# Designs tried in a protein design chat: VH-VL binders against q0atu2. Part 68

Target 1, 119 residues: q0atu2
Amino acid sequence: MLDKKARIRTSREYRNVFEKGKRLSGRFLIIYYVENALDNNRFGFITNKKIGMAVIRNRIKRQLRAIVREYQGQVKNKHDIVLVARAGIGKSSFEGMEKDYIAIMKKAGLFARNANKID

## First folded at step 21 (VH-VL)

Design mm26
Fold by ESMFold2, fold request of step 22:
Structure mm26 (fold): chain C 119 residues (1-119), chain A 122 residues (1-122), chain B 111 residues (1-111)
Amino acid sequence: as target 1 above (119 residues)
Amino acid sequence: QVQLVQSGAEVKKPGASVKVSCKASGYTFTSYDINWVRQATGQGLEWMGWMNPDSGDTGYAQKFQGRVTMTRNTSISTAYMELSSLRSEDTAVYYCARDSGYDSGTFYFDYWGQGTTVTVSS
Amino acid sequence: QSVLTQPPSVSAAPGQKVTISCSGSDSNIGADYVSWYQQLPGTAPKLLIYDNNKRPSGIPDRFSGSKSGTSATLGITGLQTGDEADYYCGTWDSSLSAGYVFGGGTKLTVL
């Protein structure tokens, strides 16, 4: 999983991304993203009650964290990125979430060849 | 049977704007992004940008930033590309194309409109 | 000039084989999948190859694609006069102005 430095942790940090960041929508995800003043990326995950019961929301969060971990080496450094699950995500496959994430991250300009390493 | 049908040819003066339409059928319009690509006579293909019909989100090629606006009307499954401050070098055929990104995570244009000729002439 | 480099023209006789190259960089062909488009005279482009080497339904197997490093190749065997067209490679470019890029196009003449 993501280490503690790669997590958005406080409500203030989340609000900064929503207030100052850019927004792009895919089929199952919305990303909000903004440059940060750090040497690394940070990720946050939001699943609201409209997604489903807590068991479903926790499964989706685990899946999204796994996807982010898998591709984090391709993400351009110095960004805070919040993934917001859309209502239909509960019926998506892991592969469908993964492809959606790849597509919106490319369109946001957040992927690059030989992006940051994981430590 | 995916189909993209574009509006007819346009003749414009320098400094004017043009708005090309692209009507989609045979698929869920809001599930795929529409891209715009142009081609001057005897020249290659030039990508202009993408537009998400669900959200209205766009991404424009740097060359067109500030002059291009891509929009849609979801009730009639129609995408639009507007190019302003026209110059003679904007004379080209303009294509809409559906991209594959959300199905595959890779981008390619699987369906194309027939093209709209825009001529910029004084 | 085009981000992806293709030869401007290529020719071969009916029944022969031809290849068309597409040269890019680490930010495009080196990092992402390549597609190829055929444009017959006076028509819109048509998807010919996607994901480096896959054919959409209706494209005969005499059309093939491959990729190595930062370059890609379109192969056409059993050339027919109906194959005379312009051919374009395309891919996603992840550089600072992220977007889709095309090669300059290759005119195929069947003599």
Scores: ipSAE 0.822, ipTM 0.915, lowest interface PAE 0.8, mean pLDDT 91
Fold by OpenDDE, fold request of step 22:
Structure mm26 (fold): chain C 119 residues (1-119), chain A 122 residues (1-122), chain B 111 residues (1-111)
Amino acid sequence: as target 1 above (119 residues)
Amino acid sequence: QVQLVQSGAEVKKPGASVKVSCKASGYTFTSYDINWVRQATGQGLEWMGWMNPDSGDTGYAQKFQGRVTMTRNTSISTAYMELSSLRSEDTAVYYCARDSGYDSGTFYFDYWGQGTTVTVSS
Amino acid sequence: QSVLTQPPSVSAAPGQKVTISCSGSDSNIGADYVSWYQQLPGTAPKLLIYDNNKRPSGIPDRFSGSKSGTSATLGITGLQTGDEADYYCGTWDSSLSAGYVFGGGTKLTVL
């Protein structure tokens, strides 16, 4: 799991991202992102009932956290980013989710320079 | 087979707008971004932007911000690129191209339209 | 003027080997996968190489790609007359305005 410092935890924090942030849709994910006033990035995760039962939603959330953790060092600093799982994500493999995340984050311009890991 | 078929050649005057269409077939239209790339006569390829046919989201090259609009009609699997305030420098062949980014996490254009010649002259 | 730098032209005789370089920076080639496109005279570009060194179906193995640091290279062995074309490298740039960028293109002439 992500460090507490790297997590969006409160409803107020989520609302701020949704109200002030930009929105981009991938194949399986929607991201909302906005600059924050901190020295670190924070991530939030939303898995609605439309993606499946609680067991499925929890699995998807774990997978998304794993993906975010893997690439967090390459994300531009000072951003709050909320990942919203889309309905079709349940049919996607972990690799598919990862690729979708990478693609959407690139389009959002959120990956920092020298992201050799995604090379 | 995947195919992108673009609209015919256009002749416009400076200050006018042009809208080029790109009809996709042979795959799920909403599953892949459409990119637009232009090429002036005797010049290289120039990326203009991307459009997500599912959401309608777009990302434009800074050079074209404010002048380009990329849209789609999902019911007919057609993407559109509209360029306004045309200048003589906009004379070029305009291509639509499918992006495989969602499948790979990397961006490359695996299928291209045949191109649309846009001529801007007074 | 192009973000990625290519030699404007290369030439070789049939059967020979040619290489086309593509030079970028840490924000593009240094950070993402490179693709190559072939454009025959009067035609639309065609994907030749993707993900640095992978060939789409239908592309012969005499075409190869490689990447090191902030540079990429396209290799063509057993050069044929039909290979005469313009070749472009491209990749995603992660600068402030993220987007795709192309090289200036290289005209390959088969002597």
Scores: ipSAE 0.906, ipTM 0.953, lowest interface PAE 0.5, mean pLDDT 95
Fold by OpenDDE, fold request of step 22:
Structure mm26 (fold): chain C 119 residues (1-119), chain A 122 residues (1-122), chain B 111 residues (1-111)
Amino acid sequence: as target 1 above (119 residues)
Amino acid sequence: QVQLVQSGAEVKKPGASVKVSCKASGYTFTSYDINWVRQATGQGLEWMGWMNPDSGDTGYAQKFQGRVTMTRNTSISTAYMELSSLRSEDTAVYYCARDSGYDSGTFYFDYWGQGTTVTVSS
Amino acid sequence: QSVLTQPPSVSAAPGQKVTISCSGSDSNIGADYVSWYQQLPGTAPKLLIYDNNKRPSGIPDRFSGSKSGTSATLGITGLQTGDEADYYCGTWDSSLSAGYVFGGGTKLTVL
């Protein structure tokens, strides 16, 4: 699990991101992102019933959190980012999700300029 | 067999607009972004932007923002690039290219259209 | 003027080896994978190398790619007359305006 400080937790926080943020769609993910007034990034995760049963949704959520944690240090600061899982994500591999995340985050310009973890 | 087939050559006056089409086949059109790249005569490649055929999302190079519009018609697997307020410097061969970003997490263009020559002259 | 810097031209005799350099910065080559494209005279570009050093199907192993720091290199061994073309490097740039960037291109002449 992400640090409590790095999580979007309240309905109000989610609404703020959806109303004021930008939206980008990948193959398996949709991201909403907006600048915040903090010194850190916060992440939210949404897995709807269209993805599958609760067990599947929970698995996907765990996997997305793992991906976000892995690349957290490369994300530009002061952003609230909500990841919405798309219907087809249940059939995707972890690697597929990761690649999709990386792609849309790059398109959003949310990776730091000097991020060298990705060769 | 992946193919990108572009529309024919265009001749335009300065100030006019041009719309180039790119018909995709041999793969799921909505699964890959289409990028546009142009090349002036005797010059290098210049990236213009990307378009997600599924969502319609776009990202344009700053140089072309406000002047370029990338769209698609999913029913016929066709991408479009419209460039307005044409000037002589826009004379070039325009290419559409498929992006592998969603499959790999890295951006490169694995398939290209044959190119469309756009000539802007008074 | 191009974000990535390439030598304007290189030349060698058939059978020899040539290298083409591509120089960038921390926001592009230093931060993402490099691709190379071959453009034969009068034709559209063709993907030659992706992910720094991988070859698409149909590309012979005499073409190779490498990356170190903010620079990338394309290597061509056993040079053939048919290799005479323009070569471009490219990568994703994570600057303020994220997008793809190309090198200025290198004209390879087979003597």
Scores: ipSAE 0.906, ipTM 0.953, lowest interface PAE 0.5, mean pLDDT 95
Fold by OpenDDE, fold request of step 22:
Structure mm26 (fold): chain C 119 residues (1-119), chain A 122 residues (1-122), chain B 111 residues (1-111)
Amino acid sequence: as target 1 above (119 residues)
Amino acid sequence: QVQLVQSGAEVKKPGASVKVSCKASGYTFTSYDINWVRQATGQGLEWMGWMNPDSGDTGYAQKFQGRVTMTRNTSISTAYMELSSLRSEDTAVYYCARDSGYDSGTFYFDYWGQGTTVTVSS
Amino acid sequence: QSVLTQPPSVSAAPGQKVTISCSGSDSNIGADYVSWYQQLPGTAPKLLIYDNNKRPSGIPDRFSGSKSGTSATLGITGLQTGDEADYYCGTWDSSLSAGYVFGGGTKLTVL
């Protein structure tokens, strides 16, 4: 689990990201990202009903949190980032999700310049 | 087999615009980004930007921002690159290339179009 | 002028080994995987190496890639006349303007 301070938790916080942030789509994920006024990054996760049943949605969410946690140290500071799972993600492997996340984050320019090598 | 087929050579005047097409086949068009790379005569490769055929999202090299527009028509699996305000320095061969980013998390171009020569001259 | 630096040219006789260097920085080669492309005269580039050292199908094992720190190297053993071409390294740059970057290219001449 991500640290509380690293989580987007309130509807207001989510709304701010959606309204003011930039949007990028990958194969299985959509990210919304915006700069924040904090000294840390915050992450949010959205898995809606189009993904599948609650059990599936919860699994996907756990997997996405694991991915984010793995790479969070390489993400540029002062960003709020919301991950939205796309409909096809249920058919993807964990590795597929990870690769998609990495690709999108790179395209968004959200990885630190001096970050370690990323798969 | 994966194939990218580009439109024919273009001759343009300075200040005009050029739109090059890239038709993809042999794979799911919307599953891979299309990148555009140009090469002036006798010069090296220059990356211009990427386009996600599924979402239409784009990312352009800073040098071309404001002048380049990358689009697609998914119904015919075709990507487009339009470059405006052409100048003589834009004379080059323009390539479309498929990106492996979503499969690997790393960016490299595994398939290339045959190239489109764009000549800008008065 | 290119973000990644390559020697302008290298040459060797058939059967020999050549290496082509590619130097970058922490924001590109230091942070991501390197790819190599071969461009035969008058043709489009072709993927030669990806993920630092992997070969696509159809690429013979006499082509090899390696990476260390902010530098990458392409190795070609058993040089053939057909290897005469331009070679480009490339990788993703994670600087403020994230994007793909190429080396300046290296012209390989087979003597």
Scores: ipSAE 0.906, ipTM 0.953, lowest interface PAE 0.5, mean pLDDT 95
Fold by ESMFold2, fold request of step 22:
Structure mm26 (fold): chain C 119 residues (1-119), chain A 122 residues (1-122), chain B 111 residues (1-111)
Amino acid sequence: as target 1 above (119 residues)
Amino acid sequence: QVQLVQSGAEVKKPGASVKVSCKASGYTFTSYDINWVRQATGQGLEWMGWMNPDSGDTGYAQKFQGRVTMTRNTSISTAYMELSSLRSEDTAVYYCARDSGYDSGTFYFDYWGQGTTVTVSS
Amino acid sequence: QSVLTQPPSVSAAPGQKVTISCSGSDSNIGADYVSWYQQLPGTAPKLLIYDNNKRPSGIPDRFSGSKSGTSATLGITGLQTGDEADYYCGTWDSSLSAGYVFGGGTKLTVL
């Protein structure tokens, strides 16, 4: 729900998602996701060194966390979800990452309601 | 110019399989998902599923799960839809279409193939 | 028995305005953007309206779209005989087996 409770924290928790979960790729992101035994969602973020230098990887992580926080109220509960940044994400805008996230979360069936703002 | 060009008409017997191809040109094939949509004579459009040409990921409509397989060959920019255990009610025109999801976060089909007629008769 | 409901047919004379309705639910039209497709006789569907009310390049402004609640409407003004076609609404459905859904289609006759 909040930052602490909504984070995947341990290596074992990450491994469970990668080994037992489903995978779906967008242009800039890959999501791995699996049902958990909790009453809430948890999110993890991976930017490996092939993405770029630490400044770039930290910026991407901050952007992805912001995107996830913005839409987390729309995500169906009881899922552990890991976002993996793909090579090439450094050329994406924040809006590009956001649209990619929305698209893959819809295709994964993880949104309960429309995540797009409708004016 | 974006184009989706599909394979020719097919006549099949019940119980057989059909594989329809969709060759893409005029854009980066791996950057957009391909969807498959069918239309029986005198009926509406029926969505069958999506396929990501980059990863090979798919999502199928519940009605077709277990009978449909969507694949691609990226070296020739071609998507495929294979439907097995054919019945007479599978007689339809099958379309491939490019979806907009990664550009906008909303899904619509901006380019369509010309359609492939599949006839299933005994 | 389409997920999205459209009238089976509408008709009007050249020069008139018609509207085509599309009725859905909170899991589709109520939750996501609506698109409209035109299918001329013997041809593939063509994108006519996206994101509720936007026109792709090459679509004249006499075609319009709107959405309210769980319903969407396609408007066509200055009706021409070349507008005789089947029209489909479509949108993403976010229910448990998430996927794309179309309306049943509306045959427009110009008399």
Scores: ipSAE 0.808, ipTM 0.911, lowest interface PAE 0.9, mean pLDDT 91

Design mm26
Fold by ESMFold2, fold request of step 22:
Structure mm26 (fold): chain C 119 residues (1-119), chain A 122 residues (1-122), chain B 111 residues (1-111)
Amino acid sequence: as target 1 above (119 residues)
Amino acid sequence: QVQLVQSGAEVKKPGASVKVSCKASGYTFTSYDINWVRQATGQGLEWMGWMNPDSGDTGYAQKFQGRVTMTRNTSISTAYMELSSLRSEDTAVYYCARDSGYDSGTFYFDYWGQGTTVTVSS
Amino acid sequence: QSVLTQPPSVSAAPGQKVTISCSGSDSNIGADYVSWYQQLPGTAPKLLIYDNNKRPSGIPDRFSGSKSGTSATLGITGLQTGDEADYYCGTWDSSLSAGYVFGGGTKLTVL
């Protein structure tokens, strides 16, 4: 579980990331990210109805939260990061989402040095 | 049967630009990033950057930031690398390579183009 | 010049074994998987080893890889004249300007 401080909560916080942040696309995910003024990272998750029925969307959100929890210790501090599920994500496995997340986070330069868990 | 086939050799004057093409076949072009790597005569491999053919997103090595542009045309499955303000130090063989990142979460180049020799001389 | 350090050359007779080292740091080899590339004279590099120790299809098992800490090693047994090539290690580097890095290359001569 992400704690309260590690969550993007308000519409204003989400819009700040979308309007001021950078974006990178993977196969199943898009990340938006911007430096924040806090001591910590915050994460947000978006699934829209184009992805599928509510059961599918809820499964995707649970899987993405689990992935972020696993790797959050590797993420460079002071970033707000929003994960947006792409329309085709419902056909992906948990492993596929995880690999996509790792790849785009590396290419965004968001992992800290000495990211041992990747191995 | 993955193939990356590059455009032919180029001779350029200092200050000019060069655009190298890399045509992909045997896989879904938009599913894998293309990287560019160069090698001056008798020297090692030098990574230049990556490009996502689906989104057009790029990441460039700092040394080339401001001089390199990586693009694509998805309708013909072709990636491009353009290097501007050429100087003699840019004389090298330029390779395109497919990266594995989205399959594995680790980066390695499983398929390479044959290379394009770019000579910068006056 | 190179982020990853390799010996500039190694040599051995046909049938013998060699190892090629690749030394890096916590931001590259220490944090990510290592790959190895073979470049025969006048040709493009070819993937030889990925994920530290795995061989792509078509690479014979006399090529092997390993990683320990911030160092990686390529092993080649049963050396053949056709193995004369330059060998490069490579990995992702997570430092300030994140990107892919190669070793300086090792020229293998089979005498």
Scores: ipSAE 0.810, ipTM 0.916, lowest interface PAE 0.9, mean pLDDT 91

